# VH-VL binders against q8is19r433to663, part 19

Target 1, 231 residues: q8is19r433to663
Amino acid sequence: GSNIIAQQITIIDNEMLMAIPPSQFLHKSFSKESKSPQFHDMVSKFNEWARWTSSEILSKEKLVERVVTLSFFIDLAKSCVELGNYNAANAIVGGLNHSSISRLKLTWERLSTKVTQDYDRLLSLFDLSMNYKNYRDEIKSTKAKIIPYLGLFPKDLIAIEEGNDNFTNNNLINTEKFRLLYQTIKKIQSYQQPLFTFKTSEPIKQYLKNISNGLSEEKDFHSISHKLEPR

## First folded at step 4 (VH-VL)

Design x1 (framework fv_ontamalimab)
Fold by ESMFold2-Fast, scan of step 4:
Structure x1 (fold): chain C 231 residues (1-231), chain A 125 residues (1-125), chain B 112 residues (1-112)
Amino acid sequence: as target 1 above (231 residues)
Amino acid sequence: QVQLVQSGAEVKKPGASVKVSCKASGYTFTSYGINWVRQAPGQGLEWMGWISAYNGNTNYAQKVQGRVTMTADTSTSTAYMDLRSLRSDDTAVYYCARELGYSGYDYPYYGMDVWGQGTTVTVSS
Amino acid sequence: DIVMTQTPLSLSVTPGQPASISCKSSQSLLHSDGKTYLYWYLQKPGQPPQLLIYEVSNRFSGVPDRFSGSGSGTDFTLKISRVEAEDVGIYYCMQSIQLPLTFGQGTKVEIK
């Protein structure tokens, strides 16, 4: 199963999360790869999870195998959410929502109603409307250890510093701005905790660490998609 | 039919801000990135930036970095471009345009296929 | 930034005659994936730009076969085999190999 793979993904994501020094979130260091290598390693791995998802589905020339693979990745994203790994779940949903995948109407039409409903719930969870309201409400209500979608932290830090988005108070006092920045960084640090509940499967973990070795490049997805389902 | 419909013309004074909307229909909004391109009167095309409608990640042209914000609202399938500290040389027609074929996760890999009708922004004293 | 240079800047064509537009980039648009990230757009008077050609030579859906693109590396050409009245407008080449996305200055095509 998808649960065993979700566990190994979560081990990898947590190791990468814990490796990020808090300084990489200070002074907009995350905007420069040279100043935030561990943060950008995790961003790169996020994109690799998404690319892996799209590439695996596009590698299936037979419709029935493509349906099975699409169903598997929806289940995998759901398993990641259940394990508290919102980062990988969001990446996988991104790969599923890629235009080269979403256009495969024959493939999507063959999904079971249960799997289609699971996918709709995942799309709703990661919907960016109202500044990721559904996602933020979900993580606020959880009591378990999680791996959050880290891409929101740079966005939040920039918004606080520049005071120029719809969720920042225009009348903030300077001391209040620094307090908010500090609290945001402390929140990030609170997620950087050891994960003790999963057993490592070294063969699966090594495969997942090196998945880019066998993947199609994102620039190729369009042409592959149109060869599989021309219209 | 795939369509992008933009908000109406705006007239602003220097120092003001403008927020242009781009409402998408006929496709899965979250599967494609949105580019913003402007054209000053009688001039060529200038790329302003890009936003992923999936995750909200943005990439801005250096010339407008620090005074532009691009956002997307999936509940209304609408992308926005907010440009602040307007100058007379910001006078232009602003277009939104859908990325060709791919959304891209963090980066605009492809050109544009479908374009909005344009929004004229005039900045004058 | 990659600089895109178009020649000529203006072209007057007798109806039914061919037209050719050149586009040169300051560096190669060939990616390691084997694709070249060069596009051609047409902006008709009072309208937004419309995509004609993607990845050097591929006609976009609905684009007549009188339009063709060719080239490699840094030198690209758009050809119209027989110009019609509806082809009047400004033609732009564009690259997406590197950010920022950059356009040529445009070539105005008019009917004599």
Scores: ipSAE 0.011, ipTM 0.558, lowest interface PAE 9.6, mean pLDDT 85

Design x2 (framework fv_cixutumumab)
Fold by ESMFold2-Fast, scan of step 4:
Formats: C-alpha cells, sequence, structure tokens
Structure x2 (fold): chain C 231 residues (1-231), chain A 125 residues (1-125), chain B 108 residues (1-108)
C-alpha cells in the first residue's frame, strides 16, 4: 500500500515544484511569502506532510493501531526515498522524530526489527551532521531524476550570497560568486521537469491535497502524547 | 473483477444506530475509495461520504457530519457506514460503491464503476 | 453554484435522439459521470471522463461537456433505455461528491 501513496505524494510535490518560477530563488525572494508564493506553498505542504505523520499516529488510542500506523509512515518515507522524493521523505521523518512521537516508548518497542532498521537508515540519510553530508552524497551519486529536499536551496543560496562579495578588490564583478549562484539556480531548474510516469489515483491525490482539514495542531501534540502514554 | 457485498436489510427504531457493511473482493483494496450513497423511496441519489481504506480517514457530506461514521478494515477488505440518531427520514436503500479517478492534461474525473446491491434500512417505531 | 441541476423528466420517441443535461459551476473544472438506474436496481455506470463508455454499454450512449454544462446523449433510443439518469461530479473543492437530482427518461 505505501508505494501507491508515495507515488501520489510525489505527483503532488512535483506539480508544486514545477509551479515555482526561478525568480523566487533570486535575491532572497524565498525569505518572504509575498515574494515567493509558490515556493512557500511547497514549504507549507512539506510542513503538512510532517504534521500529518505526527497527527495520524497520535490519533490512535489503541497501542496496536498506533504501532501499525507508525510502521506505515516509516514504510511510506522509505517508499518516497525509493521513488526519488527526498522532500516528502524528510518531512515524514521530521514528523516521526517529533518529540511527541519519539517519546512513545511502548509504541516504538513493538516495531519489527526490519521496520526499526528501515527507520535507522532514514535517520542516517537525513542526519544534519556535516551539512547534511549523507543526504548530499546520496543525491550526488544518483543519476535518477529526483525531488530534492527544498530547504537546503535557500540555505545554499544565502551562504553563496553572504560568503562572497559582488565585486573584487579591483571593483570588478565577482564572476565566481555569480557562477555559483547561476549553477545553483540551474540545478533547481533541472529538477523542475514532468519526469514521473506514475499513475494518478485522483481519490488518493485529492485526500493528500486536502490533508490539513483533519489534522491536530502541533500545540496539542504533547498533551495528546501524554494521554496515550503517560510516562 | 471487484465485487462489493453488502450486509442484509435492517429494521431500526427511531433514535437507534445502524451499521452497514460492504465487503470487497478482487482487486487491490488500497487502490480505490469506497463511497456510501443513499436513496430514500422515490428520491434521488445522495452522497453521504467516502473513505480511502489505506488511510482509514473518511470524508463526509455536510448534511451527515456528526451523525455518520465511515470506517474500513483493511485486513477483511470491509468498509462500514454507521448512522446514528435514526429518524423516519433515514429510511432508504444504502449503497456502497467503488470510486476511481484519473487526471491527465484536461479535467480530472471521478467515477463509481462497481456498486453493491444496496441495503434497505427501515426506521419505524 | 457547485450543485448539479438536471431537469426532472424528459421524453423521447423510440429510435429518436435525446439529450439529458447536467449544469453546475464545478463542471468547469471536472468532467461529469453518468449513471443509469432502473427500478429496484443499483445504479450502473454509463459514461465517465467526458465520453468514455464502460465495457457492455452500447455505443448509442455518448457524453459531451461545454462550460458549466455536461450532456448525456442517447442516439436512437431503445425501450430498454427507459430509466432514471444521474450525473455526478465533485464540488469546487474537489472533496465532496455531488449528484444531480436525476432525470426520468420515458421512451414513448
Amino acid sequence: as target 1 above (231 residues)
Amino acid sequence: EVQLVQSGAEVKKPGSSVKVSCKASGGTFSSYAISWVRQAPGQGLEWMGGIIPIFGTANYAQKFQGRVTITADKSTSTAYMELSSLRSEDTAVYYCARELGYSGYDYPYYYMDVWGKGTTVTVSS
Amino acid sequence: SSELTQDPAVSVALGQTVRITCQGDSLRSYYATWYQQKPGQAPILVIYGKNNRPSGIPDRFSGSSSGNTASLTITGAQAEDEADYYCNSRDSSGNHVVFGGGTKLTVL
């Protein structure tokens, strides 16, 4: 089952990625929602994937159902990675790693060894250590077309912009700075292609597009978590 | 190939609840949605809500929000519709139907290609 | 509005062409689907995705869509076509299924 859902998530993420004009990555436009509405639509959806993950697990009062749901989202994140959707996979892992979820010791201890190993691999892949080295190494090694974790592009663009002067000591244009900015933008554009041939399931796609309608708010997660497992 | 088999007719008193089942056979249970549609005597088709079994979450028509609960059990490939606080106006045939949809370069579309035979629910004192 | 409107009744002479219409703002964004229902029976899918016919549906049934209107056309109506016909689609949000009120077709 998780593969069909991962395919629909990837179609949605790809449609949103395709809709972002390249100008929204120029001159720090991405820092303000009013200047980068399509980029922020995708940011909002990333946050919805994460909140959906946490909310669904917390909605399960019965331990057995909570274990099944936790296992499902680990498999879903793994499926997203297998399809090349690192954006949604990272969002789901973020939801799983939320403190309201990670504290559910009774739930986690009942996962199968295989699912636990799958989760450990996902945590390793999206480890932020050494500037996301594991993730960056993986996407560099693949020739497959992917949906990258979009959160790194603003960070990389800001680092290039702030780490390099616009002009050299002789008041000449810093061609290296502009080359790096151009290459980063061009790399983003290379991902904006209709490259996934997955079959669309409109009922599943529509549910996923409107997923926020039934989600618990993050401010309530810890309260719900402590009611489910008080220790 | 997919067939939907519904539970038998029910006679209920006002104020009670009814739970109708819809068991799917053939095909992949997770690849489609199950919709519940009712029809009162001499009236038209009225959508109550639907569920995508793989998610276990349901979507309801506004008229039934708060009175209807739609669930699915993936292990038995069975969807359920429970309607509470029954009134005589709830007397109807209740159908389950498999819903598919596809999008391309033009408008998206949804269709119910397989229907259960219907479950008659009569609400009488 | 996102509601779907159908005329409650229409008549056609045997062998003639009849067109049943469905109107609603959501039809600007979604193709309508058409169902046939005979007394005591569950609905049967007859047209989906603008003009697709399921296996077993005669080629005299066709669909069309223009603006906020969808139409089911029966070319050369037969006695067995006498039934209620329902259109359905999604509301403007895409989250809810909406049925038209149904059209009773009488074959004279």
Scores: ipSAE 0.000, ipTM 0.511, lowest interface PAE 13.0, mean pLDDT 85

Design x3 (framework fv_cixutumumab)
Fold by ESMFold2-Fast, scan of step 4:
Structure x3 (fold): chain C 231 residues (1-231), chain A 125 residues (1-125), chain B 108 residues (1-108)
Amino acid sequence: as target 1 above (231 residues)
Amino acid sequence: EVQLVQSGAEVKKPGSSVKVSCKASGGTFSSYAISWVRQAPGQGLEWMGGIIPYFGTANYAQKFQGRVTITADKSTSTAYMELSSLRSEDTAVYYCARELGYSGYDYPYYGMDVWGKGTTVTVSS
Amino acid sequence: SSELTQDPAVSVALGQTVRITCQGDSLRKYYATWYQQKPGQAPILVIYGKNNRPSGIPDRFSGSSSGNTASLTITGAQAEDEADYYCNSRDSSGNHLVFGGGTKLTVL
């Protein structure tokens, strides 16, 4: 099932999140891979989740198998959300949303109503409108341990840094700017806690850790997509 | 098919800022990435940056970091490029273009298959 | 100088084959895309992902790469192929796009 795979993805994501030193969120270190290797390891893994999703669907020559695989990844993203893993859920939905996948009209039209509704809810959850209001509202209301979407951390830190001067008009240190930066970093650190809820399945975990070994190159996705369903 | 419609020509003073819009019609805005490319009169194409609307992530060419901001508004299917501290050498036609896909969550690179008609920005004193 | 180098001009006789080249160290790792631009118009994508053509691009256009060089070949050039051609790829960091300087093709 999708649940056991979602659990293993969440173990991997949490281990990577835990491994990021807080210093990699300071002084815009996350903007340079050489200064933030653990942060960029997690970015790379996010990209692998998305590419895995697209690649697996595009690997299915037969329409019936493509529909089953598409349904599986929608269920997998939903399972990740249910486990509090918004990071992997957004990566998977990003892979489903990719133009090479979204154009496969014959595949999408064969989804069950339930699976289509599940996908629509995921798109709504990760909608960027009003600075990710739906997503931010949900994570504020859950009260559970979560793995948040990694991409919002640099975005929020840059917005605070560039939206506020280091000194006030009177040449005093801008305590509000540094308070906001500190609170944001503390919030990131609050997510860096061990998860003890799931048991490790070493075979599945190893497959997921080495997933890139079997994936199609992203540059080939649109060509493959057009071959599967010419328009 | 997807069409990109850009805002109209702008005439700006040195030191001001300009914000150009790029509205997508037809197709799913968030399924693609959007790049901004400029061309000064008689010169070649220059990539400024891009955004993946689905992830809300933008990436900028080194030359423009600190001066350019690229954003997207899904509710209006519109991408924006704002360039600040304008100089005469910023006089150019500014294009938005849709990428066939995206190669990562924070940068779009995979062939620009649909282009806007361009927005002329003239910076003069 | 840009990271990607193109000759500024090339000529071909009607019906003959022409090869436009793009050179840069990043091309050892990343494929080039090719764009055609006619005066007063936005660029048009002609080749992506090494040798893929978008719908509507004639089959006389093809792409190739070897070492640090990418090439756009037009087999049996037509009058309407007269235009500026730009190569595009990633810079050495892989994080940004860079364009070549462009090649003006004249069809004689």
Scores: ipSAE 0.188, ipTM 0.677, lowest interface PAE 4.7, mean pLDDT 85

Design x4 (framework fv_dalutrafusp)
Fold by ESMFold2-Fast, scan of step 4:
Structure x4 (fold): chain C 231 residues (1-231), chain A 124 residues (1-124), chain B 107 residues (1-107)
Amino acid sequence: as target 1 above (231 residues)
Amino acid sequence: EVQLVQSGAEVKKPGESLKISCKASGYSFTSYWINWVRQMPGKGLEWMGRIYPGDSDTNYAGKFKDQVTISADKSISTAYLQWSSLKASDTAMYYCARELGYSGYDYPYYFDYWGQGTLVTVSS
Amino acid sequence: DIQMTQSPSSLSASVGDRVTITCRASQSISSYLNWYQQKPGKAPKLLIYAASSLQSGVPSRFSGSGSGTDFTFTISSLQPEDIATYYCQQSYSTPYTFGQGTKVEIK
């Protein structure tokens, strides 16, 4: 089940993370797709994990199948966290937290207590309050190989470059600002390490790589949601 | 120092066109969304829409999609809100506000700096 | 569209009082909630973002809490300069929506 799928997701995410040159985080290169193609490939895949989650749940017209699918994706996100894949786990939680999904009260009320508790822990972990404090504390405390949530890196780099109160005087570069920028980039590089423990399942991996084929478009999610559970 | 400076108050008649501005300084204009917020006299705040100057991507609240056009000029770090034909119901204070954003990612959004507001009065 | 409802619409309190304002979303918005202060004749000012994060330069007497649909904003010891209307805003999805506002006055 969900564990082998989490392993294949993690292989895919790690291959994409390894492919990003550090230069794509320099000089705001990440703000332009043409200057940061590997970074944007991983952004696109993050968005696909989220859309896949929402689309699969919305594809289930029968309540019992919808509950099973919702439960599956909560377990999948939990498995991703257990494997150190915070990127995919956050993407899946994003898909579960989409307004078209969160409104399906009949579906949510039928979840088991255990699955509900697992989801609450995931929401707490990825809570964006206090600049993602819970998530940042968690990844800082672990020494295991992880795939971090990629979306925080552009945010942190922009904040250092523009929000930092250090600035150039007399046309000299700010050495402390330079240190903070490159310390952040070095931290990103520290996550770009090969996986040692997972075996590839080529059929599952290929399905997951091409998952966008057959997904519903986000613009249709609310229409589908209201047909499944009318207000 | 981050600043958003809006154009001055306007007094217009129904049917006239109008374009108000929000000039940004002290930061990378192309790295942040600029939002437009309306406040009718004695009423609360209404989000109208936003623009990301880096790629000119826009989002509008449904109510305002047919009423206004939001645009930006990167060369002078200025965002605009425009009406082709004003109505008396457009009488309001209009604010611009900066929002950190990056296309393709789910960031926590908030309006950290606001312009001083442009009062638009439309009466016959 | 997500509807934001504030309670109360207005309140009067004494200097030094603890003031609490509640904001309710029509659907879960996780922690994507911001609080703004608007003083008479001025533009709004960000106080709290992401439900509980205090904006730089904002006095520590202001705080926020909550997640999902129910949120609370607190002023632990009301000061005269806190006379203002306070707005919650969801930034979970566009269109962004504001609560109707809570007017805070000193009695």
Scores: ipSAE 0.011, ipTM 0.522, lowest interface PAE 9.0, mean pLDDT 85

Design x5 (framework fv_ebronucimab)
Fold by ESMFold2-Fast, scan of step 4:
Structure x5 (fold): chain C 231 residues (1-231), chain A 124 residues (1-124), chain B 111 residues (1-111)
Amino acid sequence: as target 1 above (231 residues)
Amino acid sequence: EVQLVESGGGLVQPGRSLRLSCAASGFTFDDYAMNWVRQAPGKGLEWVSGISWNSGSISYADSVQGRFTISRDNGKNSLYLQMNSLRAEDTALYFCAKELGYSGYDYPYAFDIWGQGTMVTVSS
Amino acid sequence: QSELTQPRSVSGSPGQSVTISCTGTSSDVGGYNYVHWYQQHPGKAPKLLISDVSKRPSGVPDRFSGSKSGNTASLTISGLQAEDEADYYCSSYAGSNNLYVFGTGTDVTVL
C-alpha cells in the first residue's frame, strides 16, 4: 500500500531537492524559471502531486470507489509525514482541500472516524495561520531527515531580502541581512542529504515520475465534481 | 513597505475605454497571483478578474467577461486592467489585491494586501 | 454582484462577543473550504481577517475566529473593542468562473 508509494514519492522528491544548486536560492533567482530550472521542476512536481490526488478521486464514478480513493490519499499524506516528507504531504493535502474535492459531501461523510481524524491532524499541521507556525514548530523539533515544504523556501528568503536593506543607514553592507540569508540557505542545504532508508521500486517510481500523462486538467475538476455529486 | 498603488481611474463616457495600473513594491511580484476587486459607491465588494503569477491562468467575473482584459508585466512589478465598452454599472472604486499564498498550486487564496483603490466613474 | 447573505448590521458592547453569519448554498459556502473574511473601515481598503474558513493570518488578533456549518460560515469577534467598528465581508469560491463571490456585507456597531 500507501507506505510503499510514500517511500517512492520521497525518493523522487529527495532526488529533485538534491539536484537544486544553492545559487537558485540566491538573488531571488527562484522567482524566474529561466534562472531556477531545478527549483521549478520541484515546484511542478509538487503541483503534480496535488493534481494527481484530485484527478484520481474525481476519476471514480462510483461513490464507494471514491471513498476508498479519498481514504487512500489521506493515508498516503499521513505516511509521507511519517517518513519526513512534508513537501509531498502538503501537496496531497492541497489536492484533498481543492474545492472540487472538498465539496463531495457524500464522499466525505462516508469516511471512517479514524481517517477523518487523520485528515484533521494534517489540516492542523499545514495550517497557514501565524505564518505556518504548526508546521514550522514541528520541523524545528525533529532530528530525523526530512524533505521540507518547498513553498516556504522562497517565502523565507523573500521576507529576509525585502524586509532588510542591502546597506545600513551609514551606507555600509548590512551584515545582519546577509547573515540571515546565509543561515536560511545553509538550513536549506542541510536538507539536501542522500536518503538510503528505502529501496527503489522501479515500476512504481517510473509511474510516479510520469504521472502527469494520466491527469485531468485542473480547469476541468469543477465540472467533473458536479457531475459526480450535483449537490 | 509592502504596498500596491492603483492609478488610471477617472471620469469616462459610456462605451469608451480606460486602462488601470497597479504598481507593486515590497514583495516578489512574480511569485503571486493578482486580482482586481471593485466596490460601487456605498455598495459591497465584487471580484472582477484574476491572473496567475506567469499569466498562464486568467479568469473574469461574468459581468465583465469579453469587455475587460487583465494583464501583468513582471519586469515592471505592474498589474493592468484594460476596460472596454464601459457601462454606468462599472462605476466603482477599483482595488488591486495580492493573493496570500505562494503560487505553487492553483488555489483560490484570500487577498492579504490591497491597494488604496482608484475611482472609475462612467457618466450617464 | 455580491451573492452571499450577511445580516445588514450587528451591534455589541465593549467586551461582548458578536457573530456575523455568511449564508450561501451547497455550490459555494457549503461546497468548499475557501471562505475568507475581510474588515473595512470607512474610506479604507479591506483588510484580511480570516482565510480558508478558520485560519487567522499573522498579525490578526486571536479575538477574531471563523467557523462553518453546512451552508453558513460565521465570523466571531470576542472581547469586542471600539476599533472593531467597521464593515465586514465574507467571500467564497463558487466555481471556476466565480473564483470569489462576496457577501452583502455587515456593519458592526460598538455601542
Scores: ipSAE 0.000, ipTM 0.430, lowest interface PAE 16.4, mean pLDDT 83

Design x7 (framework fv_ontamalimab)
Fold by ESMFold2-Fast, scan of step 4:
Structure x7 (fold): chain C 231 residues (1-231), chain A 125 residues (1-125), chain B 112 residues (1-112)
Amino acid sequence: as target 1 above (231 residues)
Amino acid sequence: QVQLVQSGAEVKKPGASVKVSCKASGYTFTSYGINWVRQAPGQGLEWMGWISAYNGNTNYAQKVQGRVTMTADTSTSTAYMDLRSLRSDDTAVYYCARDLYYDFWSGYSYGMDVWGQGTTVTVSS
Amino acid sequence: DIVMTQTPLSLSVTPGQPASISCKSSQSLLHSDGKTYLYWYLQKPGQPPQLLIYEVSNRFSGVPDRFSGSGSGTDFTLKISRVEAEDVGIYYCMQSIQLPYTFGQGTKVEIK
């Protein structure tokens, strides 16, 4: 059942992505919630996917149930990648890689070899080394509709803005800087397209929209983790 | 045991650069951000910037923008701060500090709970 | 940038007596997630800062119950109900709601 849930996550993420006006990526507007409410809605939802992942695993007092839940979220992240949703996949991997989860050695040791290999591939895909080379290479090679990890766009826009003056040393407009900014914005807009072939399941969609209800606070994760597996 | 261990004291001439390291242990390095905070002799605490160990996102204080680069090596669980074009007013103890909460999206920190022991950087002619 | 202002700048306390430190921010520290991003740190001589209180009123692990934080919006207080010799040092408030993170100027607490 991870594929159906991944489909509903992807519908939600795409609706939120499409709702972001391009102006929210201009003039560092994304750095202020008051100037970029739709962008920050998507930021909040990304964090909810991650917290949901950690919180659900930590909610399982029984080792067997914790292993099943851990396996489920690894499969869910994999399903998101298969659907082209790199944004949610990265968020779920973030939740799985949280220190309160990664320390649960008894839980991780009971994963099947297949699931462990799937997790290793996800970690490799979202590895930050060389400015997310593996992730960037992956999305460049795909012809499918995707939802990219949007966190790289603020980073790229800031790098362009800070690495280039608005005017050249001759006090002329720096056309290369504005070309790079424009191309980045156009790239974001190219991802703001309707999804195809996914059917909405309203019960699952509504659950996922409201998942923040009942999630554990991140500050409590380590306390819960140590109670579940003390060493 | 969660620890951040920093490199040793440095003495530099004006115009030189310094690279301070901060080695993390006892936690999953990529789940937290690392802040850099400095303290000039007899002065208060000044935030210099942070880096997300998860996604490499950085943010630098305006005063050091253009002279500082923060990096993180996930293979060694080590964060670095490289400060260039040193001036006498860069003389300070430099601390690295882990975020209490990790924001998965941006790598923004919500607090600093574990601090390194500090690295004294002296810039003199 | 958010400006953090502490009062008093120095405080000399007889052992066993209470101490109170005020911290005021130039803007509200209440985040859209409902949390207030204010922290209190203690720096003992020759040591790095150590976290005492996070999110206004929560004691960090190992922090004695004689320390308490309170406040909301822009006005915050750290109280020590009974000052001990080991409490000597410089106390800083900090906000992390907005970059850059900013600290108060510090309050030096000494024993009489």
Scores: ipSAE 0.017, ipTM 0.457, lowest interface PAE 7.3, mean pLDDT 84

Design x8 (framework fv_cixutumumab)
Fold by ESMFold2-Fast, scan of step 4:
Structure x8 (fold): chain C 231 residues (1-231), chain A 125 residues (1-125), chain B 108 residues (1-108)
Amino acid sequence: as target 1 above (231 residues)
Amino acid sequence: EVQLVQSGAEVKKPGSSVKVSCKASGGTFSSYAISWVRQAPGQGLEWMGGIIPIFGTANYAQKFQGRVTITADKSTSTAYMELSSLRSEDTAVYYCARDLYYDFWSGYSYYMDVWGKGTTVTVSS
Amino acid sequence: SSELTQDPAVSVALGQTVRITCQGDSLRSYYATWYQQKPGQAPILVIYGKNNRPSGIPDRFSGSSSGNTASLTITGAQAEDEADYYCNSRDSSGNHVVFGGGTKLTVL
């Protein structure tokens, strides 16, 4: 099941994270694909995890199969969190929380109480409020090996750059801005370690690397959703 | 220089749906978010939601949650806003705008520097 | 928006200074962004961040913030500055974008 798939996702995410040169987080290079190709490869893969989640659920015409698939992806996100992969877990939650999926009331109503509670915990963990407070608190309290949510690094770096305005002259240096940037970059580098030793399942890994080949386009999600559950 | 080109004016009946497109040219489509903002005749600006195309994640204003769907197609550099269950009070000009906040999950605005010319949607009869 | 409050209208004499204000609790945490809109046109970004102007915006436009209040200041107002001005920011949760109700500026 979900555990072996979560392990393969984590191998892929770790390999991609390791491949990002730290320079791609400097001078807002992450905002331009031409200046941050490895960062944007990981961004693209994050989007593929989310789109895969939505697409798989929307591919199930029968309500019972849709409920089983929804339950599977909630369990998969939970498994990713348990393995320390907050990046993929958040991507999957993103796919589950997509408007085309969240509106499928008949599907959500058929979930078991336990699965609904698991999903509520995931939503709470990745809640955007107070600058991702719940997620940040979780990361600070864990001693486990992790892949952090990739999206917070550009967010934090932009906030530091925009919030602190003096840039070098011989009589005035903003040492606090440089300290914050340095600490953030060093934190990113601390996650770029070969932290996971899961056994590779080559067939599953190849499937996950090529998932985009079978996915519905996001522009079609709304129309498919309304066809499945018109009201 | 980035330009946003929106689809043409629509006249719709109550209870129907409308889907407005916003095609980006110039720049890298994946490097920014797209926000949708509407303006009813003689009224102010109202944020409906936004999407970060690189993640496919959309964020909606509470007033529109459940009625609006914002999507993006990276292959055509086009963002879409679909509004369902149309009412007369949905008559408005609908704008798309480039949002330069690179927030992976939320898609919310840092600032909107390039705006489409707007699409007039009239809900009548 | 109810989270951001602007006065509906303000007037300024040609060549004088005017200050347009935006109030909301979220402005303690987030900068206001300012847009100018003329009849029949899309909004134009005039100020973002603490006090940044996009290319093409005259230096007579400036932004400031203190506590729960953000201000757009136009020094030496010109006839062409007559327009509606909107502030926007994030709501108190930080998750959604909200606009102020807009201020109609009349240049006398």
Scores: ipSAE 0.005, ipTM 0.408, lowest interface PAE 10.9, mean pLDDT 81

